# VHH binders against Mitochondrial Rho GTPase 3 (MIRO3): the designs that were tried, part 4

Target 1, 175 residues: Mitochondrial Rho GTPase 3 (MIRO3), of Arabidopsis thaliana (Mouse-ear cress) (q9ma88r425to599)
Amino acid sequence: RKVVQCFVFGPKNAGKSALLNQFIGRSYDDDSNNNNGSTDEHYAVNMVKEPGVISDTDKTLVLKEVRIKDDGFMLSKEALAACDVAIFIYDSSDEYSWNRAVDMLAEVATIAKDSGYVFPCLMVAAKTDLDPFPVAIQESTRVTQDIGIDAPIPISSKLGDVSNLFRKILTAAEN
Short names: E, the ipSAE of ESMFold2; O, the ipSAE of OpenDDE; V2, 0.75 times the mean of E and O plus 0.25 times the DockQ between their complexes.

## First folded at step 2 (VHH)

Design c7 (framework vhh_7mjh_2)
Fold by ESMFold2-Fast, scan of step 2:
Parts: C-alpha cells; structure tokens; sequence
Structure c7 (fold): chain B 175 residues (1-175), chain A 121 residues (1-121)
C-alpha cells in the first residue's frame, strides 16, 4: 500500500480543521487509528478508494496540518523532506485568506527549492457554498501565470463536497 | 501610513562592498515579504531579490552570487549586502513591500524613495 503524505497549510479560519474532521468521517471505520494528536500538528489517516475503478486501488492518505507563524520559524526544513503533496487552503469568500495562502505557497515552494525537495503544491478553495470575493477569478489567473500553479480546487465542508480534492491529491502524488 | 526609507548609498570603488538599509514603519513589517529593486540611469527596473517573513530568500539568478538580502524584524529593517561592485551596479536602489499573494517580481504596493549607489574610481 502506497502512503501519501499531504501537508495542509493555510491561514487561520481557512477551514483546515473542518477538512481534517471531514476526512476522518469519510473512513466510516471503527478503527481507533484515527490520529488526532500532537500539540503542533494534527494528523488524519484514512484509506482512500478511487471512485469508478473496477479494481480496488486502496491507498493510505495522511493529512498533516502544518502550523507556520508569519515569521516562518515554526516550519521545519527537515519535515518538508517527508512531504509528497502540499495543499494550501483558503476561505474562498475572503480575499485576505487567499492572499495569505498564496504567500504561504510561495514561501514553502522557495524553502523546498532551496532544500532540494520536489513536491506538487495545490491551492484549495474552501467554503465554496459562500460567494467568492470580488476579484477571485482575476487573482487565480494572476497566480497561475506568475507562480505556475494549477487552478484552485473547490471544496465545501458544509455541503460535504470534498471527494474531488482527495482524488486530485493522489493524482498529483503520482506525477 | 506606510513608509519605507532606504539609506547607505554613496560612491564606491569597483570591487568594493556596500550594505543598504531600509527602515519600515506604518505596518507590521514581520508579516510582509520585502524586495529590493534597482534602476540604472536611463534604464528600466531590475529585480534584485525577495525575502519572505520567514527569512527565506529568492534572488535574480544574474545577481545571486553578488548580493545577500536579510532582515531584522525586531528593528523593522531590511538589508541588502552587495559585494564585488562593478560600474554596471551604478543605480538607484529601492526597497519595496510585496502585496500578499503576489508572485510577480516587480509588483509592489509601496516603494521607498530610493538611495543612489555610484560605482566609480
């Protein structure tokens, strides 16, 4: 079984905890191996089945919430060596949340490059049940052109729509 | 009111070294990425490099071996160390604040007034 370590970044109130809680609930397992502990990081572990496949392609996906201060001193360069995919979650209705998440992506990408680590970085637009901020499309286009990232992946924890994100994380880890 | 004030420019001999400072006020300096940019007389803007809130840096590949950007968040001050200066490094040097989420090399919301460096014998 392939293990994929996904590091979850994002500003305060972006929806990181809601995503991890929803990922845990997705398992529908009585397994007490749902990890929800460490003072600096939260972990969620689940087995993911690819939808629409005629054979079981079970994979272990680990979502690790990374807490980083604005000064970046909380982020361990050594810890990034274990990262297979980084996601940067923001509140799609809040321009400040978007700006902070993009800054976090640029910063993490710079640290990874300087340390010789290579992993895909994905933007995640949370709370898509709310109206997007006024320039959301323009900002997404700008970031895609300037930083070279894919369009943000929409999710809504309130509506239970997160399965597309987990599929995209696993696909990114294969490339 | 956001203010950025550069200092440390002047006349330097070829092969010399110089450290520029940028004093920031009117915002939470530690929260923002900062950049150095220069403009030679009669030429366009040239990006030198960027430093993130963490202290991680990104440089113009053409200048990476000649410059070092650093910051002291306790003093709200940004620095540019330059070594092995050449006549081509004669320019006005600006510090600039990077807007949140900006990946563009020359996209800034606030600039300093600039400090002039002249490399001449």
Amino acid sequence: as target 1 above (175 residues)
Amino acid sequence: EVQLVESGGGLVQPGGSLRLSCAASGFTFSRYAMSWVRQAPGKGLEWIGRIYSSGSTSYNPSLKSLVTISRDNSKNTLYLQMNSLRAEDTATYYCARVPYGSGKLLYFDYWGQGTTVTVSS
Scores: ipSAE 0.006, ipTM 0.230, lowest interface PAE 9.7, mean pLDDT 74

Design c8 (framework vhh_7mjh_2)
Fold by ESMFold2-Fast, scan of step 2:
Structure c8 (fold): chain B 175 residues (1-175), chain A 123 residues (1-123)
Amino acid sequence: as target 1 above (175 residues)
Amino acid sequence: EVQLVESGGGLVQPGGSLRLSCAASGFTFSSYGMSWVRQAPGKGLEWIGRIYHSGSTSYNPSLKSLVTISRDNSKNTLYLQMNSLRAEDTATYYCARAGFKYGDLHYYGMDVWGQGTTVTVSS
């Protein structure tokens, strides 16, 4: 049993709480755990079977919701300890949500580099049941290519369409 | 050679406005996101904001109402417009290229910096 620590970042109302609730099998709910100017951690844990593994092994995936206080250089170095994969979730219908998620990625990446931490970063496009913001696919594809990471992973907690994300997280952690 | 050169700094009165420029050379400017960062005397670095290659912007929320970042890809130039300047805005202002290929540094970080231009808000 290998434990994969996935840190979940994203701006207010991006759908972080809904994703964590879906991950542990709870019903869809609105993201109500947004506190301005706070650094809090919320946890969700599940056991995930890995496809294609020859041995009878289960992996434990832990999602930790991390809140970044006041954006820009506020996250502490010690807060990134034990991160195996970072995901940055945004509301795919809100361009400002996208921009904030990229800023969070930049901040986390800067702290990780300065601290000697190395982990994969994934963008997550939430609320794909809503209409995307203008040029969203074009913009997000270009930015993720510029950064050098994979294109955003689409999910919809409202529609229950989140399983592909968990598979992608586990794959990223083992590479 | 990849290079960034800031200009437009100087003395400005409190409440005034100032526009900084950053001239880029040696790379395809239109393909990169660009950032502004400042450092007040005796203080650490403070991120101001970022403009993506597309022209979309993202700002430090504490500064968002005071600044506007723009770019002119035809001139390979990045701009920072500052309004309602305060004594606390006295700093050296840097432009930086933001972007890395994954697998090298894994990150959207700042890999090329300018030499800085000084803004003094006084009198």
Scores: ipSAE 0.011, ipTM 0.223, lowest interface PAE 9.1, mean pLDDT 72

Design c9 (framework vhh_7mjh_2; at its last look DockQ between E and O 0.04; V2 from the best seeds 0.00; counts 0 for: pae O 7.5 > 2, placed apart)
Fold by ESMFold2-Fast, scan of step 2:
Structure c9 (fold): chain B 175 residues (1-175), chain A 118 residues (1-118)
Amino acid sequence: as target 1 above (175 residues)
Amino acid sequence: EVQLVESGGGLVQPGGSLRLSCAASGFTFSTYAMSWVRQAPGKGLEWIGRIYSGGRTSYNPSLKSLVTISRDNSKNTLYLQMNSLRAEDTATYYCASLSYWGKGFDPWGQGTTVTVSS
């Protein structure tokens, strides 16, 4: 059994708590508002089958929420040592949420590169049941191409559509 | 081929202001997002902020009240205005395109050094 450590970043109200609750089989609105506050990091753990493999080997996926303070100093390099995949989740209907998530990715990528850490970074577009912000498709496509990462992965905790994200996380960890 | 030349650094007193420039060549500057990054002596890289081709900006929240990034696409030049400088702002300052964040970050020159001391 292999363990994949996925670090979850994103601004307040992007849907981090809803994603973690959905991952362990809870309702998307169970305590999500209470968990989306001034809380310390927390974990969600589940067993997932590795997509596309010929074996029946299951992997353990750990989603670790990492809090970056709005006006704090840059994240410690020691905090990134155990990261196998980083995801940056944003509210697809909110341009500020998108901009903040990209800022977080830039901070994390800078620290990782300076420290010699190598792990894939994925953007996650949450709340896709809502209308996207103006120019969202053009802007997100251009930005992800410019920084050399894959296009944002859409999810909706309200609609229960999150399985594709976990598949992509596992695939990214192998590449 | 890509060349970025930072300038404007020097010795300044605490509380002072300074404007850094980055002259770009070897690529179509006007179509790229640009960033400023700094490295204090004995410390790692710290991302300052970025500016898109159209002038929209995003900043490191720790630095937003102290810095302003701007660009002049007609001159292929990026700027960093710094105000209320403190000793902790002592660093070598580099400019870079956004496209390098996912692929790695390599400064294209010596950068420009800012020393804040009394």
Scores: ipSAE 0.012, ipTM 0.381, lowest interface PAE 7.8, mean pLDDT 72
Fold by OpenDDE, look of step 3:
Structure c9 (fold): chain B 175 residues (1-175), chain A 118 residues (1-118)
Amino acid sequence: as target 1 above (175 residues)
Amino acid sequence: EVQLVESGGGLVQPGGSLRLSCAASGFTFSTYAMSWVRQAPGKGLEWIGRIYSGGRTSYNPSLKSLVTISRDNSKNTLYLQMNSLRAEDTATYYCASLSYWGKGFDPWGQGTTVTVSS
């Protein structure tokens, strides 16, 4: 599969937009016309190249930001059918951000399971240039273990340390 | 609506054994780790252990009593086997998941009371 669709979940100010911007060189497309539901969608598309490998089989990664309306997290079952991999990004310095991201993960995982969808989920700890909230490490490890996913991937858009994330997303989608 | 219903509590003599059950509904039980916690009279909540979705278990290292946590996903049921019970094990026992999936332990059920007494 040449195209991988990654759904990007996370609370406000978690760094979703920053991630998308960084993925495509500080720009993103706002698909305001995809009114197919209660969510505004933003997406970024780029090729992910493996270091040192010139391959005609480079995979295209689509990052689709899922915005949750103020009235609640409503994700349609149909929307999840297109998801190859889901990431849940949170501000690693904000406990509220963490809690919301975990809530989203739980909800999405439940909906997916109930709908018979199987896709890998990754947590992303953003803004690692800031001081983490005190329980971040322990809780993040515990929660990810609870759900059976890998530990959160640390990133900092400010520091430009995001290159490994995209590769991990693709790898996850292949497994 | 998420519901957890604990059962199996009662009066037991020191050295005795007891098996508690927790019936879960309202969520995909098999996907999530579950924990047992307890609250002794006048004390705070104490974490007993956890069983992950894959069946792996983790226990409170401070517990001297023999505990085994298991689950039956086909029945949406969590179990706690306790052996060699002591008076200190007297408590109300709760099954719990992560409150709001990230806010810590939240006993969603009414709990089941275990009294260890001669």
Scores: ipSAE 0.018, ipTM 0.284, lowest interface PAE 7.5, mean pLDDT 81
Fold by ESMFold2, look of step 3:
Structure c9 (fold): chain B 175 residues (1-175), chain A 118 residues (1-118)
Amino acid sequence: as target 1 above (175 residues)
Amino acid sequence: EVQLVESGGGLVQPGGSLRLSCAASGFTFSTYAMSWVRQAPGKGLEWIGRIYSGGRTSYNPSLKSLVTISRDNSKNTLYLQMNSLRAEDTATYYCASLSYWGKGFDPWGQGTTVTVSS
C-alpha cells in the first residue's frame, strides 16, 4: 500500500480550499502538534481506488494546501522534499489567476531542478462553470505543451467531477 | 545556446523611470509568450506581467498603471518600462519564457538589479 503526497499550489481564491473540502476524508492539521506547530498548512486525506480495476492495494492520497502570503516569500527546497506530485490550480475565468499559477509552476520547477527532485506537475482549471478569460484555452494549451505537461485538467464543485483529478494525480505518481 | 539576458538596471531616484531589456537568443522568440518577474531582497517572486506572441499583454493588477511590457520580434528583445518608481520597486528583475523551460533550460535569465534610493 502506498501514500502519495500531493502539494496543491495556486493563487488566493483559485479554489484550493474548495478542492480539499470536496476530497472529503481524514484531515491532518499540522498546527496541532509540536512536529508541525511551526507551519500554517492544511491537509486532506482519503483513500482512492480506480473504478473497475481488480487490486488488493488501496492508495492513500494526501493533499497539502500551500498558501502564499501577499508579501511573497521564497519557496525553499526543504519545503518540496516530501512532494510526490504538484498541482497548480487557477480560476479559469481570471487571467491574473492563470498568470500567477504559471509563475508558481515556474518557481517550483526551477527549485526542483536545482535540488534534484523529480515529481510530475499538473495544471488544474477550476471554476469551469464560468466562461474562460479571452485566449485562455489556446494559451494554456500552448504553455502546457511547451513545458511538457498535460493540458489543464478541468474541475467543478460538483461531487464526482473531482474523482478524475484524483485518478490522474495517482497515475502521474506511478510514472 | 539558448540565452535570456536582462539589462538596463541600476540606481534610480524615487519617482524616476527606467526601461529594462531582455535579449533572447537560441529559440524562436516571436512564437512564445514572455514574462517579467521580480524578486525583492529577502522576498519571494512577484509576477509583473506577460506579453503574448501577438502582442497582447496582461499585468499584475497592483502594478498595471506603473508598468508597460512590449516586445520587438525583429530584434528578439523584450522590454519592461517602469514609471514613478518607489523604494518598494527595488528588486532583481527577470525575464522568462516557459518554452525555454520546457526545452530543458531554466525559465529565468540571470536578472538585472534595480535599486530605488535617494
Scores: ipSAE 0.040, ipTM 0.358, lowest interface PAE 6.7, mean pLDDT 73
ESMFold2 (binder alone), look of step 3: mean pLDDT 79; pTM 0.798

Design d1 (framework vhh_7qbe_3)
Fold by ESMFold2-Fast, scan of step 2:
Structure d1 (fold): chain B 175 residues (1-175), chain A 120 residues (1-120)
Amino acid sequence: as target 1 above (175 residues)
Amino acid sequence: QLQLVESGGGLVQAGGSLRLSCTASGFTYAMGWFRQGPGKEREFVASISGSGGSTYYADSVKGRFTISRDNAKNTLYLQMNSLKSEDTAVYYCAADRSWYPLSESGYDYWGKGTRVTVSS
């Protein structure tokens, strides 16, 4: 498969927009120029070169920001039908951001299992240039182990350190 | 409209246990328990995510109370152990459609409450 659909979940202010803007080569601060705010879905599309392979095996990665449905905050099982990989982004300096992202992961994983959809789920620790909340390291390890997923992937859109995430998304989609 | 009905309240001696239940008329996501003691404001007790994978507790009840849910029965539970006189309150079930536990102001649906009296 040459196209990978990555669904991007996370609470408000977790860094979803910054990640999508960085993926397409925009400044992390550039929301106004190409975002007129009327679209209910945000997409970012780019070609990703797989490590150690030649350019004819490059894959198209689509990052789709999943927005809460108007008037219900309820996630529909039909909304997950096209998902190849789900990522859950949280602000590593904010305990409430972590708690909300974990709950989103648990809910998405449950809906996927009940609906017969199979895709990997990854936690993403954003804003690692900020100080983490006091219990973050111990709790994140315990919770990801309890859910049965890999440890959170650190990124910093402010510092431009996101390349490891895109490689891990592609690897997860293959497995 | 969605209805929540609490049950299981009653009189219990200090050190005893009670199990509260809350049955919803339909499926809900985030659910929680709140309580209001005599002459006090309503306070948070515990919450649980739609999947049941995430739980949160007030510091005053950690290690004594356990929140759980059975989504097949649309039912929320609160197992209360090692009850203290300070636990005397009307216990309210609350629900929201959000994917994560919310503060009191974020819950759209509330039950009528069930009374718990702990005698010393």
Scores: ipSAE 0.000, ipTM 0.149, lowest interface PAE 12.6, mean pLDDT 71

Design d10 (framework vhh_7qbe_3)
Fold by ESMFold2-Fast, scan of step 2:
Structure d10 (fold): chain B 175 residues (1-175), chain A 120 residues (1-120)
Amino acid sequence: as target 1 above (175 residues)
Amino acid sequence: QLQLVESGGGLVQAGGSLRLSCTASGFTYAMGWFRQGPGKEREFVASISGSGGSTYYADSVKGRFTISRDNAKNTLYLQMNSLKSEDTAVYYCAAGRIWSSYTPEQFDYWGKGTRVTVSS
């Protein structure tokens, strides 16, 4: 069977806790014991079923929250060794949240390439049930196109619309 | 204490080519080129990731300019082809952590610039 390690990045209050809580509701408790010194890690695990696919082909998705202390970004290449796919979550109603998530993606992508690691990076727009900030939407389309990644994947924990994200993560990890 | 030194500027005819270089005193993550033309604000030209595997270009230079780097030499390059009179500017080398940024405020270190003049 296949296990997909998804690293979850994003600024404080971006919706990371809400996303992990949805996974925890269907899996075992988080592992708050895991600490890499300057980076705290929390886990959530879920089995993801693809529509129309037999249960034997179900994949295990592990969401590992990567916590950055004091909003400073210092991530070693060793910390990325187990990453199969990275997602960068931001609050779609907050321009600062978008800018911070893009900063994190750029740095993670650079460290991965410098270290010879190959994994996809995906932007995730959280809290889409709120009115989005117009300038952030316009800039997000341009930046994702220029970076060469897919358009941000929308989710809302309040509306329960997260299944599309899980499928896209698994699809990205397959390539 | 990181220092950046640009070179390669000069006078070139429209339609010609120039290659700019920027040598850093140490390792850098993201690097980029900015330029300032007569009577204009400093504007983004191109940026490159620490590995050299990802690049970002201003629309005005896409297809004409190529950014690259040699990490063994701590050197950044800008290959400029099909030069136009509007490319006349002082070109600045910059270093920062975020290669996808196009705003000067996201770059922490700057060179003194090298002048490029494109004549008709």
Scores: ipSAE 0.005, ipTM 0.142, lowest interface PAE 11.0, mean pLDDT 71

Design d11 (framework vhh_7qbe_3)
Fold by ESMFold2-Fast, scan of step 2:
Structure d11 (fold): chain B 175 residues (1-175), chain A 118 residues (1-118)
Amino acid sequence: as target 1 above (175 residues)
Amino acid sequence: QLQLVESGGGLVQAGGSLRLSCTASGFTYDMGWFRQGPGKEREFVASISTSGGSTYYADSVKGRFTISRDNAKNTLYLQMNSLKSEDTAVYYCAARPYLSYGDTYEYWGKGTRVTVSS
């Protein structure tokens, strides 16, 4: 059983708490055999079963919310050594939320590169409108393509959308 | 596609200074300066990380050149002090994305010429 450490970045009100709560909520779904979930103020832990594989290949995913200070301090370089995958969540209705998430990505990517740490970075668009290609999402997709990372992953209040994000996190961590 | 435009080159006397600029048409991760002197291969001069927090220099320019960037303006700078005749070259601005799998720079400017007279 592999444990995947996912660091969750994003400005205030970007949807980080909602994501962590949905992650825990999936663990307590009465149709699920995975009832091992926990959450703390800044951590959420759950087991993710990969369809088509045996149970001893199941992975434990840990979502760690990174605290942000007004002056831009995020975490020490040493803390990034534990990161297997970083996600940067933003409110797709808020231009400042997008700009801040990009700045966080750039700074974290730079610190990782300068420190010799290698882990994938993923942008996550938090929104309730499931129109898959609104202009705002297309613009953010263009920016991520220009940067050379994957297009932003949209999430909504639907459980299926959030499950897709968790699978993508695990896939990215394996590559 | 991303465009890089260099400026600030010219003729300067040995011991003098020049500041080169490179403006990008959009966001860039790591950036660097390279140069090619007459009859020589293109060589690395200096590089800077996305945030500007880390810089790297070729031994031949260390202590004389300073690389910096202004991300709000998408602009890279190279402050060149104590110039020597061997610094005569065409200087190129280069940029690469963070997730590039290799040390290759994907974007290059056209170059700006620096001539140092003795």
Scores: ipSAE 0.006, ipTM 0.165, lowest interface PAE 9.5, mean pLDDT 72

Design d12 (framework vhh_7qbe_3)
Fold by ESMFold2-Fast, scan of step 2:
Structure d12 (fold): chain B 175 residues (1-175), chain A 120 residues (1-120)
Amino acid sequence: as target 1 above (175 residues)
Amino acid sequence: QLQLVESGGGLVQAGGSLRLSCTASGFTYAMGWFRQGPGKEREFVASISGSGGSTYYADSVKGRFTISRDNAKNTLYLQMNSLKSEDTAVYYCAKVGYDYWTGKSEMDYWGKGTRVTVSS
């Protein structure tokens, strides 16, 4: 309850390392090589303070980057055991990035059902400081509606616009 | 409303092969195969993404079963090789859905199933 485990999925170069670095207060350009297919897990941990609430209600949010190969992915049910909420991040200017993120979400949701795990899934549109492609905007709304999830949450690590995402993660994990 | 029709089940000898098919109308999302054997709970077998680019398998079938799809024909396949007696079950196809508010992945539009019996 006091600690929320958020698993971060997404194709390579979607902005996962930038999001994790921003969450712990590092600059946009720090650790640009973090998403290079390492076999090690990458974590970012911080406390999220709710405005207007006493400090005793502050929650610890853990962002765990899940390393998945682009030519497919391998995920065991044991790997999902600690997941409280999953986010699927994609480059909003790249249609292929969107397609890969949607595939990952559908497959993670299937494995979660099979294993009896219950956690919410959120789509995250990164790099919204770039022009999004028109077809993806129209398609993303349709696909998320058809899956039964909220429309993608826009963020820009370069512009520092990510606070709404962390609040939505905590709200989703409560359910 | 979406209708799913499974076919291809039957009686087959251990070590043999069988191909199951599932037809639907206009699906592009993740699809999966599930089975329920005698005295067992329904269990996951395999899944495939909407594009067909990603596949997942239960440990019990890895290396023996292959899931594939033909989106032009709106058909999902399960190629079963090196069949064992423990593969005896009713096989179901399903479209995967997700309910954000409950945090649950739900199976949309379960089919009627197709029975596979593997004899010794």
Scores: ipSAE 0.000, ipTM 0.126, lowest interface PAE 15.8, mean pLDDT 68

Design d13 (framework vhh_7qbe_3)
Fold by ESMFold2-Fast, scan of step 2:
Structure d13 (fold): chain B 175 residues (1-175), chain A 121 residues (1-121)
Amino acid sequence: as target 1 above (175 residues)
Amino acid sequence: QLQLVESGGGLVQAGGSLRLSCTASGYTYAMGWFRQGPGKEREFVASISSGGGSTYYADSVKGRFTISRDNAKNTLYLQMNSLKSEDTAVYYCAAEKGFTLYYSPNEYDYWGKGTRVTVSS
């Protein structure tokens, strides 16, 4: 019996809600017009069968959406103690989305290093059915080289196939 | 051994505009601009995160100055509009050597030699 805590980071409109909704198989109603006082944590929980192994190794995957505040990334180091794997999702057609996701990854990697926490970090390219932005290859290469992360994992909510992402999350979480 | 080189300084009349540039010899993380006026301490002007997604400004320049970067060219910019005599200073480019936990405008490892801006009345 194993529970994997996956922290989900990414800028507004990157596809976090779509990913969580797809994972649990239903739409999540979130008020985009008036949520000034909301501090709620968002979770999606489901059972995931580990690829190529027996049913006794079935795992529970928890996707926890991390909220980002207006004045920057304000995640405490204590909050990261529960993280087994972190994913950083961005809109593959939006340069601002990519830049923001990279900033989040850099800050989380620094917190982990300074705190002695060890967990894998994965980039997730959402909306891959749209045209990509320029210079992505050069920036992706530099960020990967500096931090030691894998190439971005593509997903599309329109196509409904995210099984490869879940497999990579489970594989990365194995210590 | 990262080197930062500022350019674009000069003489400008009050109400005018100038664009400063800072070229780095290699990849940089967070970057910022500082200035030191005649008989004053060095003060923070503006900063920008590694990916360009977050910016911070000193209250004295907010709404008049814009910081930006072109990571493909390893170049930082400061667009200065509605210049005042109080903006007269040597402007310095600064860069971080690594990632920051909480993005801070005052934590820099590398510094340029500065470029002079004089705003005449």
Scores: ipSAE 0.000, ipTM 0.173, lowest interface PAE 12.4, mean pLDDT 71

Design d2 (framework vhh_7qbe_3)
Fold by ESMFold2-Fast, scan of step 2:
Structure d2 (fold): chain B 175 residues (1-175), chain A 119 residues (1-119)
Amino acid sequence: as target 1 above (175 residues)
Amino acid sequence: QLQLVESGGGLVQAGGSLRLSCTASGRTYAMGWFRQGPGKEREFVASISWSGGSTYYADSVKGRFTISRDNAKNTLYLQMNSLKSEDTAVYYCAAKLGYTYSDSEYDYWGKGTRVTVSS
């Protein structure tokens, strides 16, 4: 009965659309009535079960893609007011994708601090079915440790390996 | 015990160019350049994110100065073009703990390098 707003950030071609499309395939929400075509918003909703709990502990997870403007990354403080957890997705095979995702995390974290908002930030390594870029594990480990966040969460939409991500998002939102 | 050491300062004529360097003794994240001119407060000049993908400039230097970095060498650069007498200052290298940008507080500072722009 709790709703968790997860904001999805990441550079172009990082795998955001693939993640949202995979998540939609398991979506259950009465509000998903599309009478007159697509909305301007890009988001996905689903209920996620907590493993190992006997009582009903299902939570509603909303994944909302945050779009980058043509003039670069522009995000208002009002847009972050509803954020319970932010994820920053990158193409694990592309060093430029990693660099941009880290920069986006830094930008969002700075805006959140300046606005007095507090929410967890998670890195998501997408397309793990592809070979990682050179020194990817060493660099990602160093960077995430230095800024005090958890190691990147690996996913692959092609292999269907995304179950761990949604659980970690819900856990982060509670803690 | 992180140390930042600036170099590249000197005397240059108005309209000329200089390139400043700042070498760090270890890993750095967001970095920037500040300056303090004669009889003035310390002011922000430019900043750069860890990846180099995001840069910010003070209005007074935008279009004339370019900030860049080489993470493999732990070195930050400031290319200064079209120098003016008002650019005369001691230039300080600064580093943040973490991945932020803008002119917010910096954690580590160098001792500065002097730039004098003559007529």
Scores: ipSAE 0.013, ipTM 0.281, lowest interface PAE 7.5, mean pLDDT 74

Design d3 (framework vhh_7qbe_3)
Fold by ESMFold2-Fast, scan of step 2:
Formats: sequence, structure tokens, C-alpha cells
Structure d3 (fold): chain B 175 residues (1-175), chain A 119 residues (1-119)
Amino acid sequence: as target 1 above (175 residues)
Amino acid sequence: QLQLVESGGGLVQAGGSLRLSCTASGFTYAMGWFRQGPGKEREFVASISRSGGSTYYADSVKGRFTISRDNAKNTLYLQMNSLKSEDTAVYYCAAGYWSTLRDYEYDYWGKGTRVTVSS
């Protein structure tokens, strides 16, 4: 697949904007409502070259921030069909942020399954330059084992440790 | 929208037993029971992981209460034995994503079921 669409979920202040800015050096708003001046979507786009590919085939990775409004979110049938990977980002120093991100993953996975769509879901631990909340390793291990997903992927925008996440997104989309 | 509905509360004599149930309208990960007695703060009672492989209990109920779940029925249970007057409370069912003692880690809550233990 030459275009990988990754939907980005997470609670407020989890680090979504920092991740998008780190990925492309800037994110942009798709403002389809000029009267409002506000958008429900943010996009970050970059071309990724994978080492070892014979033809040096470039892939386009699209990170689309999904905003949760009032009491949850609505994913259209078209949006679900377009999703190749969903990531759920949380502030690794904030126990409540973790709680909310897992809530979002459970809700999205349920909506997708009920609608007949399948895509990989990944947890992303942001701000790993900060101390983790008490029992973070124990709780994240329990939750990911109970859900049946991989352990959270650590990143830090301050330390520049985000390249591993992008590689894991592409790998998940290929599997 | 996930809904939790508790049942099984009532009046029981000290030393007696009750079984509380909580039915979820859909899939849940970790679940727990909390209670609030007259003039008291809400306190943790018990929690259970998605698989049922991990359980936690408040010291005040250890050895007397047993938490369990039936994932096929989306139902959580609390078996309460050797009830004491101090167990009188409204019991709340909660759902979250890991079994824990902390109420702020649960995102969904039932409306509660009342348990009164009399002599």
C-alpha cells in the first residue's frame, strides 16, 4: 500500500499536536466551513522511504487527528473504511490521560467491529522524558494483555524519539 | 453509549448473604464495585480484570466478599457473605480498562443498588 491513513486519538494535552508538528514540522487544518473558521480535523502528511526496498518505493503516511467533541465521537462509514491504523496517544506521566486513551481505544475498536471494519490499534506513551505515573508499567501491561494488543510504544518529542513510532505504524498497516 | 445496571440489593440480617449483579449493555474491560455508606465517602470494594485472572479487595471485605464475572453475559457479580452493619451502603458498579483501587480510573458508572444490613 502506497498511502497509509493513520487516525490519531487521545485526550486533550496528551501530545497529539506535538507529535503532528514533529512529524512534518507543521500541521494544517482542513477548513471546509469558512463561516465557522473552526475544523474538526488536523492533517500531517509526509513521504517515507523504507530502507532495503529494491525500488526505493516511497509511501505516503497521513496522520489524521480525530477530535472528540461533546460526549464522544462519530466515525462515518467512509472514515472507518479509510482507516489503515489507529493510534491512541496518552501522557505517560498522567494516570488519567492513560485512562482516557484506553477508553477511546475500546470505543473505536467496538464501533469498527460492529460496523464490520478491521484495522490495527496501537497505544502510544507520550512525554516519556517525564516520570511515569505510579504503577504505570504494571497497569499498562495488565490492560494490553487483557485487550490482546501490543505494549504501548514510547515516544518523546523533547528527546526526538518518534521515528520508531512511524516505523511501527507502517509495519502494522502491512500486516 | 455504555450503560451499567445494578441489581440484587435489599434488606438482610447481620451474618447473612447477598449477591449483587451488574449487567453492561456492551463489552467491558476491567470492572469494579464501590460503595457509599451513610455519612461516608465513596470507597473501593473490589475489582476484577477483563479475563478474571486478577482481583483486588478492600481490607474491610477480604475473606467475606468475592468478585466474579461472566463475559458471555456481560455481567459482573459481587457475592457478599458474613454481612455486617458496616456494609450498609449504596453499591456502585464501575467499568474501566484495568482493575484498580482508584475510582477516577473508571469511566462508566451505574446508578447504584442499596444494601441495608440490620440486626
Scores: ipSAE 0.000, ipTM 0.125, lowest interface PAE 13.5, mean pLDDT 72

